# VHH binders against f4i9g2: the designs that were tried, part 33

Target 1, 368 residues: f4i9g2
Amino acid sequence: RSEKSEERRFDQKMSAHGAGIKTSSSAVPFASPKSRFLSKQEKFYPRCTPRLTGPQSRDTPPKRDTGIANEKDWGIDLLNENVNEAGTNEDGSSWFRESGHDLGDNGYRCRWSRMGGRSHDGSSEWTETWWEKSDWTGYKELGVEKSGKNSEGDSWWETWQEVLHQDEWSNLARIERSAQKQAKSGTENAGWYEKWWEKYDAKGWTEKGAHKYGRLNEQSWWEKWGEHYDGRGSVLKWTDKWAETELGTKWGDKWEEKFFSGIGSRQGETWHVSPNSDRWSRTWGEEHFGNGKVHKYGKSTTGESWDIVVDEETYYEAEPHYGWADVVGDSTQLLSIQPRERPPGVYPNLEFGPSPPPEPDLPPDQPQ
Below, E stands for the ipSAE of ESMFold2; O stands for the ipSAE of OpenDDE; V2 stands for 0.75 times the mean of E and O plus 0.25 times the DockQ between their complexes.

## First folded at step 15 (VHH; framework vhh_3k1k_2)

Design t6 (at its last look DockQ between E and O 0.01; V2 from the best seeds 0.00; counts 0 for: pae O 10.6 > 2, placed apart)
Fold by OpenDDE, look of step 15:
Structure t6 (fold): chain B 368 residues (1-368), chain A 124 residues (1-124)
Amino acid sequence: as target 1 above (368 residues)
Amino acid sequence: QVQLVESGGALVQPGGSLRLSCAASGFTFSSYAMRWYRQAPGKEREWVAAISSSGGSTSYKDSVKGRFTISRDDARNTVYLQMNSLKPEDTAVYYCAAPYRPWGYDRTTYYDYWGQGTQVTVSS
């Protein structure tokens, strides 16, 4: 039956007596303070006042996944004079500053500056090194190394390098950028390592890649990826990732992409292993025919399978997002390095330039 | 529930023709590519033909190219396989497959739904 909709009408009339208080707020004209731009003649104190205070230290490890920073971001400060200075601050911390000019065989020149400091108790320390290298062949190098330890026991190391050289085979100018970063926790079984590299030539050939490793107690992860552009439209991209969780679960993901002139393929695999050792995997592939058709296929260990042709537009990056023009634009300091004149009697050693420094041994704890 | 029902399988002589049908239900038929597979005795199931969701694209196993034609009628939710110039090697159970998109993965993964199949026998 009829349960009643009671409409309660609460009428309350409260008579807001509008007392008209005419507060004649005399708008006191805010006299615009004539900002006497006292032209403080910023006494250009010649900045050569020896900053009595030693260089400032970094107190924290660098951030992960930062890639290769531009030269402008590294704060490269090479001293023009040979300096060998050290001091103690009022707080008991110590600092040092060094600079030098090394001359080597074959017109090799290296300018370097190093700075560092230590806390009063020795619990924290930092070092920064910058260098410029050149030779008569047109080789130029700009680099920085930063390291430190904080009072918590965390330690870090970073290096960044830019190299300009002429390719021995193509006689093309090449710029190579690289970065290595690592940090370790002083309190936990934790750390990470990153290696980044970029290679460019004037014809549009580009190589990019990264290796990343990290550990946090029982968790670990591994990541590798690479990109290759031949400058003619051929593209290769790939990734390989794996991780292990605290629970003992493992997973991995890898894929590869190859394209040229709208034709190409993609393929990949995803897998996981449970703590109970149950393995699951899925493999997939795509064939792009350049005609708006894509063949897609795949299978899994659970019995999934597909093999289909679809109407799909092919999308891929035929050119790197950051290429030769960009790297040249961002390498002003590198390019400004003055080459040395060819010494008399010095002939180009046909010896293959120093093999890229051996890929730093993957930190020993990288699971092979 | 997704259902695929194959029909049209028969005994035919070499050089004969046959048209298979697969009636689909339980999903938006027009949104999915359809495929034909076959499985001969003692052999693994093999892909035979595919047609895109739009019907604008078709693909065939090399051994059936020029002989088989896959087509679809979206109004009837049916995919067809016209088989001409049949050979003894074409003897198999023929299956229709429809993809299912279960995964929100960045990459489109499909699961296949299968029918019960229809027997095609090519014999003199």
Scores: ipSAE 0.000, ipTM 0.236, lowest interface PAE 10.6, mean pLDDT 78
Fold by ESMFold2, look of step 15:
Structure t6 (fold): chain B 368 residues (1-368), chain A 124 residues (1-124)
Amino acid sequence: as target 1 above (368 residues)
Amino acid sequence: QVQLVESGGALVQPGGSLRLSCAASGFTFSSYAMRWYRQAPGKEREWVAAISSSGGSTSYKDSVKGRFTISRDDARNTVYLQMNSLKPEDTAVYYCAAPYRPWGYDRTTYYDYWGQGTQVTVSS
C-alpha cells in the first residue's frame, strides 16, 4: 500500500491570511489559535452572603480553551478582618470561610480569604482561595485558586493571577496575567491541563502564549503557541501542535511568522510518524519583500515541491487587538490595592549595574 | 519491579504458525498499551504490532498485517502474538514492550519497559 493518504498540502487558497490557523488532522480536536482571541469566560462569581449563610456550592469543572479571565469575571471580595466560620444550610450542604493576612519584609502584605462547601450527600466539594499582595517596590498581585470534585468523580483545579511590576531603575510599569486550569474525568481516561500567560508593558510590548496538554482514552495531544509584539511594529507569532496514540502513531504541525513594516516571512511543517518510525513531512514558506512580491516555496518527503513568486498584498496582524490600554482598563481592582503605610526613611532595595556618567558640560566653579 | 517475560519462540517451517506470549508483572497491566518488536541478525530492532490499553485498538507493520494478530488477556497479565503463514524473513528475536507514558505535557519522563526476547526461526 502507498502512503498517499497521509499527505498534507499547501495550495493558493491557504496563502498568507489563514495559513497558520487550521484544524489538526488528529482524532481529538485541537483548539484553534484564533479562538484564544475571542474566548468568552465562564462566569465565576462567589456569592456574598450574610454571617448566617455560606457561599453557594460549586460542582462543575472549568471549560477548555477559555483563556485568562478578567478581574470582573471573578467578583473578588476580600475581608478586612480575620474570620473563621462554618455552618450548614437548610438543604444539608455545609460551608466554611476563613481570612487572614501575612506581613513581611519591604512592606510586603498578603491579604487572603478561603471558602469551601460540600453538598448534602457529599457528592460535590469545592474550595476557593483569594488573595491580594503588595510591597513598597510598586508590586501588586491579585489571585485566585479554585478546586473541586463532583459525584461523577471528576476533579479540577484552576489558578488565576494578575501582577503589577515596576522596573526598579526606569519605573516602567508591567502587567502580567496568568492562569492554570486542569480537569480530569473520574470515569474515563480523559482530562486536560492548560497554562496561559499575557504580559504587557506601558511602552506597548506584549507577549501572550499557552501550553496545553490533554488526553482522551488512547490519544494525547500537546499545543504550544506564542505571540510577541515589540510595540514598535515587530510581530512574531508561532504554534507547535502535536499528538500521539498509544499505538505509536504521532503527528503534528507547526508554523511561525515574523514581520516588520510589511517585510517578513512565514514558514511551517506538517508531519506524521508511523509506529515503525517512517516519517512523512511537508514544509512550506513565504518570503514577503514589501514590494507586492511574495516568494512561496515548499517540499515534501514524497517528492512534492513548488517554488514560485506571486503578486500578493501582504497582510498580517501588526498590532495586538488587546494591549496595554485594555489591560489597564480591565485591572481596576489590581491597581487599587493599597500598600502598607511606609514609615519615613524606608526605601525599596535597589540593584544597579555600572553605567557611564553623563558627559559634563564644564566643571563647576571651585569652592571658596 | 517491572518484568516482561516472553515465551513461545521456536524453529518452524515456512508457512507454519507460532503463538508468542509475554507475561507482565510489577505494574497495572490494564493501564498499559503493549507492543511487539523484533530484531533480525545484523538489523535494527523494528516494531511489529501494538495493542491499546483497553484492547479495543490494534496496529501492525505492513509486512505482517493479515498474518499476525496481537491480543491481550488482562486477567492473566499477558499479551500474545499469533503468527501465521511464517516466512524466512520473520526470523528474529521477538521482544515485548510496555510504553510508560505518564500524565502531563513533559515527555522527558517517557520510557519503554522491555523483555529479554524469544527466538523465532523460520527455516526449510
Scores: ipSAE 0.528, ipTM 0.846, lowest interface PAE 2.0, mean pLDDT 80
ESMFold2 (binder alone), look of step 15: mean pLDDT 80; pTM 0.800

## First folded at step 17 (VHH; framework vhh_3k1k_2)

Design u1 (at its last look DockQ between E and O 0.25; V2 from the best seeds 0.00; counts 0 for: pae E 5.5 > 2)
Fold by OpenDDE, look of step 17:
Structure u1 (fold): chain B 368 residues (1-368), chain A 122 residues (1-122)
Amino acid sequence: as target 1 above (368 residues)
Amino acid sequence: QVQLVESGGALVQPGGSLRLSCAASGFTFSSYAMRWYRQAPGKEREWVAAISSSGGSTSYKDSVKGRFTISRDDARNTVYLQMNSLKPEDTAVYYCAAPYRPWGTKYSYDYWGQGTQVTVSS
């Protein structure tokens, strides 16, 4: 049955009669007073030479678990001229600023700026260094190093690097980002260290990872994780965490995920050790067959055990959330670095320098 | 140098009570959890009790729960073990321990005292 719901056209015409009130405001001719331009002799007050205000400390201790910041967040501003300046402020604090330009083989150029300061009593100090590097091979680098100490005795160190280079294997452009952060308490047996890295190429290969260590008196924790995307659909993710509490309890958690084209596996282990050395552990695994079925299995030291096949859809991230296009978009300053002009007929020696030794997993011992 | 000195060990009858003391020096005592261990003749050293750096948390071996109490006095750099309702099975050399973990490492070790002998016998 066809019920014809009617389109009622309500037309309402309301005729707003705008009454045109003609108010005749009589323009009284205000007489233009002959303003005597007394030529005020502009007393050239000697332009107070801008007191070279020393660089102000921008540096607070870094925050934990912040990852790798973008280049825009660092505000890298290199001085164009070689500067070597120092001064004392009215409050008794001191500052310095210096910049340089280093040249090397294969068109190598490094521009750097450094600044720092110290409080009047010497209780606090800070240093900040920026650099950009390039050569004729296409290598480009941006970097920052910051360090400081406050009046409470806390100390920190932070570094950030962004690198553009050609991959040795694929001959593809690669962008690598890294950060290291460390802070130590001056009053407590406390500190933390973080190392972060990201590597991208134009084919979608991506590697990300972090190493974290922390200590608070008798408490300590360690965290490692990694992600790998081959750009062809293979994904590897893993985590490894360990902690010890103030009472001597230890626990750990680790897992690994591997997938390709909807097929893959997950596996993990969680363990706990009490102060009396009682140990508990659980291991688990999943096999994903790509057909909507998942084999799940596991066991624990308390007697738990399972081995089942379930109907479950497989979910995993086949691509990184932040990839090549993203990092390129965020690397404008890096990409804008201009290499030195290459003389005609001079070709860079592509000496594949030895791969830097794997950086030791341990935080550099601060020189005592 | 880190030093731990245990005291208060004695011969007592079953059902008796003892209070052990461990005087600590050479480190910031208030910043570390302290633990008691014991070693009976012919047995391995075993954990007995722990107290957090703040003193707000304690833990005990099951066999001593309700009988033993661990406490600390940070002003005196001393950790205590009050032992009540003592049993012959509690006969052991008792040790206090302070943990140390090097920066950036996953491993730790303990500083130990010389221990104090507790004997429970009729």
Scores: ipSAE 0.062, ipTM 0.612, lowest interface PAE 2.6, mean pLDDT 82
Fold by ESMFold2, look of step 17:
Structure u1 (fold): chain B 368 residues (1-368), chain A 122 residues (1-122)
Amino acid sequence: as target 1 above (368 residues)
Amino acid sequence: QVQLVESGGALVQPGGSLRLSCAASGFTFSSYAMRWYRQAPGKEREWVAAISSSGGSTSYKDSVKGRFTISRDDARNTVYLQMNSLKPEDTAVYYCAAPYRPWGTKYSYDYWGQGTQVTVSS
């Protein structure tokens, strides 16, 4: 019926955000577009069933558009001793687990654990590594890396981490989370990659974003977005999404908004390119003056144009839905990491280069 | 190394037909979309037709719709362009191309053949 089956459904939501919608009560969604085909993640299969003779299998691939997990979702439980064990389950699959710790300069300590499994014929396998890091500056890190493959040749890889540190310039505590996720089909021209981050400080500064790309047979897509809250009422949000087909159809949407104290702007573009390189484009903008008036304007390559002032209340989210108090409450394992015991009289070295031995002082670079 | 070799170009009268072939090697043919382009003397190269890697989707320049048909044979690593009802304005060197996009990048690269001459003249 229509060549528009190649057009991703995201364009409908992005078009609704444009100036043609008088009730722009919500921002364009940040979710990646869904393809006409079901996602390739639905085809990934676990390679073995859990058994009690070894660590439970963790051969589940990551899923798209799931953001950054909470630390409790991983179930990180680091061993106090060095371990190097292996065994075989009743179904013939094998497993191993190992653990250890590393020490370094300035009180650095890393405790780690690694585990994995493999099917009897070796056609599928998985690994998962956990770690805790700390040093005498108050730095703490909790992290995970997992990977695997199945008998169809599908493969995946995922990292996750949380970090606590004291920002060098502001001297405020910061918590940062990040994740990278990747999955690739062994039988189709399909795969995807995502990078997510969230950063918070104790005064309400918040930065979040994602970079995503993927391919499913005839379609490829890219998505980037970000949110920035300065903790004093300034907000910046933006997105840039686009996709293409192998036949040369391309389409996309981008927008941004900036606000402070009810004053600011939004602007964006929705565009489409035909296989013969004909381009359609529609741009739009809004200027919000903080007095109940909004200047709305826009134009398109088909000649559409508008430039009006309306009476309309300004709405935007001035504060993040998930902020410092929330991330502190969700990061209890990170915050509970115990640094190495500091020997008596030892302080971080605050001087550069060789010099006479310093007098002892009490300036720890410690988070509060 | 990637190779694309076109064949089947000839001199034909207006209203005639030709079938162009493009034999591919040096890559997994079934993973690539294939395209035909043409370049007339003194003109810029222009897109003519495309076929998806699966063969399930095709597209054509408006001036050739209904007259040209693109197809592929993955067993023989070959893409075809059946050209019917030829007109003098179809005179050009015809190129096949494989647009390559490495997984996980925004960049694309085109692999091109050397071309085959089609001349439509009385």
Scores: ipSAE 0.145, ipTM 0.658, lowest interface PAE 5.5, mean pLDDT 78
ESMFold2 (binder alone), look of step 17: mean pLDDT 82; pTM 0.824

Design u2 (at its last look DockQ between E and O 0.01; V2 from the best seeds 0.00; counts 0 for: pae O 11.3 > 2, placed apart)
Fold by OpenDDE, look of step 17:
Structure u2 (fold): chain B 368 residues (1-368), chain A 122 residues (1-122)
Amino acid sequence: as target 1 above (368 residues)
Amino acid sequence: QVQLVESGGALVQPGGSLRLSCAASGFTFSSYAMRWYRQAPGKEREWVAAISSSGGSTSYKDSVKGRFTISRDDARNTVYLQMNSLKPEDTAVYYCAAPYRPWGTKTYYDYWGQGTQVTVSS
């Protein structure tokens, strides 16, 4: 049945009649009243020092699945002067603002700014910290940390970092970006955590990945994925996702893709577990021979199976969509960080401190 | 010693085209991403374009997207900036930049050339 979407053509013709009223207003010669110079004692109203309006709180939790934001999006605003100030607003809320400059060995310099606020009743609070770091080794870092709690009991924490450094082994410049975000509901058993990372080197090596966790009452989900590019045409991509529903159903999907010079493989598994613990799964694979032939195979727990060779062209991304050139372009602020002047003849001590061990994947349940 | 030599800057009319070149020496050119920057009078130096070491990836400042093209010739150790549809606001000294770490050191440097003047004027 063909329901007729009526195109209502609203024609409104409004006729702008331009009436030209000529009003001849006669300039009556206002008599120059004698300015009695009454010496009004300018009551020096103390210039109310403009109440330093405390920084406006961004009282919103981060959004999910936003990845790593660019420098511009983080709004890094470092104060040029050392500030240490606090105040109370008329509404009873309080705020603080502080900034500093830390110096260290090897020309280390850290500029930081921190600001925050608290509601009059303490039910809401927020803190934002920005920093830039550099030393004589060429190390540069930008970072942001934001946290907050709102009156509803929601809490969040997020951090973002960009780092420029030189790889100790390859002598290649590297840019690393990372973000961690988490939020918890004050009203529901709900929360989520996301960790994102991107690593780039000047030769085109690229690593990207994310770990995502979430819970909403009886629902939970896990997502991991990674991408690796060696800069020479080798590509590895993988995903691993699973979820649990309120009904107790579980499902997952994982796949891996490996390619080099048109040759490679794809493999995956999809599975489902019912509340009664019945498991269904399907596994599949593809072998790409680089000659226009693809071997496809798979099976399922329901008895499906296939093993065939087909004529199919192989398509894969040999290079990242967002690579070294892109990250360099988007890291203008990072790159603009100026190290301290190095005295003549002074060379930085190359004590490469142990790369901080990869922070253990904090299990989702550990309350920080 | 790392050396970058920019060339190709000129006076051109609005809407004109220019190709800048940066000849690189003193390092393994093919192993490094190359960048173009520009500095207008009284302004800070700003990033314009970048190209990966492989040449497979390029990036541009938004204001030059669609007009400028960065390319490289590793055989000649040269990076290029093709500039089309030039505007007066493109007037600047253009610099080539290369990240470099001297052998045996852990210090990262960003090397710059002397720059080449591009002037866009009617």
Scores: ipSAE 0.000, ipTM 0.200, lowest interface PAE 11.3, mean pLDDT 79
Fold by ESMFold2, look of step 17:
Structure u2 (fold): chain B 368 residues (1-368), chain A 122 residues (1-122)
Amino acid sequence: as target 1 above (368 residues)
Amino acid sequence: QVQLVESGGALVQPGGSLRLSCAASGFTFSSYAMRWYRQAPGKEREWVAAISSSGGSTSYKDSVKGRFTISRDDARNTVYLQMNSLKPEDTAVYYCAAPYRPWGTKTYYDYWGQGTQVTVSS
């Protein structure tokens, strides 16, 4: 067989956080830490003006990589009275607004508002629904769903919710935030979907993550990541990203870290598969002993290898930079929801509520 | 139901040329990348060439670069493989494929043709 394989290489990445950080002086760079591979687009959007307000937020798709908005960014404003009205604008477009309440067992109450608009010829339309839920078990929920399409054929859908669970007997409170976002171009071969979540409890447990996928032109891509903090100094973080072209080239990067008290490990893999199924792979690892020494090692399918010990202080985020105190401060509207008044002589039925906190998504199997 | 039909295979002498065709039906042809594979006697099936759904990108196995050209005609739902400077090593059954990957998954399904025989011998 005389077939020659062409390997595609991924760019080398370096760790970029913490004062005094250093990479080994070997000829082969180590992969970047999670913070280098993940960028929060929220840092590139000023927060001095509420996002997703005004006419252009209703006429355009949501933006990628913006995470989960705060409740203040939505401007949710529900009325106690029922509304059902509609009209037409000067340009012939129509609009409607309606609101109501739904009631259920154990004091359940859902206050909601729905609004929408439609162009004269029907080529453009949008809908927004807002809600506020509560019951007598301490559950509260605030949420938004919006969707639309425009005359160019673009379509989009977005949900956002914020939920309080409160165990009256144990006093353990939990706040969960989540968002789903998707958009599809009417003219390009492009579309994307994102699912984000954040979960917090009053003891400092924190879980965050995202699942994303999309397509732009001839490339498709997938991204998953998770962070888990137990509230006692234990941290698990991981990512798994990969992409492919229509021609059969595939590539990806995955890594994880686990730490407690300055002791822990990082490891990962960068890989590439050519259209003829030739696979290149490079694995790496770091062992942190908590004593100023770090063991760095790795190898590749092309024969590269390294195995060194360097003098380096261990740095990692032992606590989330946005945690329980922060989410409580940002959830004032959720927390201010007033449950339905209990009639005299009615006693609550205590139900075992939501499932236990979900375990974080685990990284894919790490290479040997 | 997806159908791919290859044609154009023949017996040729070394250094000769052939043009293979693959007619597609049962799906929106312009939405799919197309690939050619081949399987020589006693060997595993191997990838030969690919063309993107838009036709804007192509790729080739190293051993056929400069000799083979993949192209597509979306109006006729047909992908072509022009094979020049044929060698005995190119002897194989050639298959057309339309890989399909459901949106949001890492799993794909292949649609295959029945193949067309190309024989290069002196």
Scores: ipSAE 0.139, ipTM 0.661, lowest interface PAE 6.1, mean pLDDT 77
ESMFold2 (binder alone), look of step 17: mean pLDDT 84; pTM 0.833

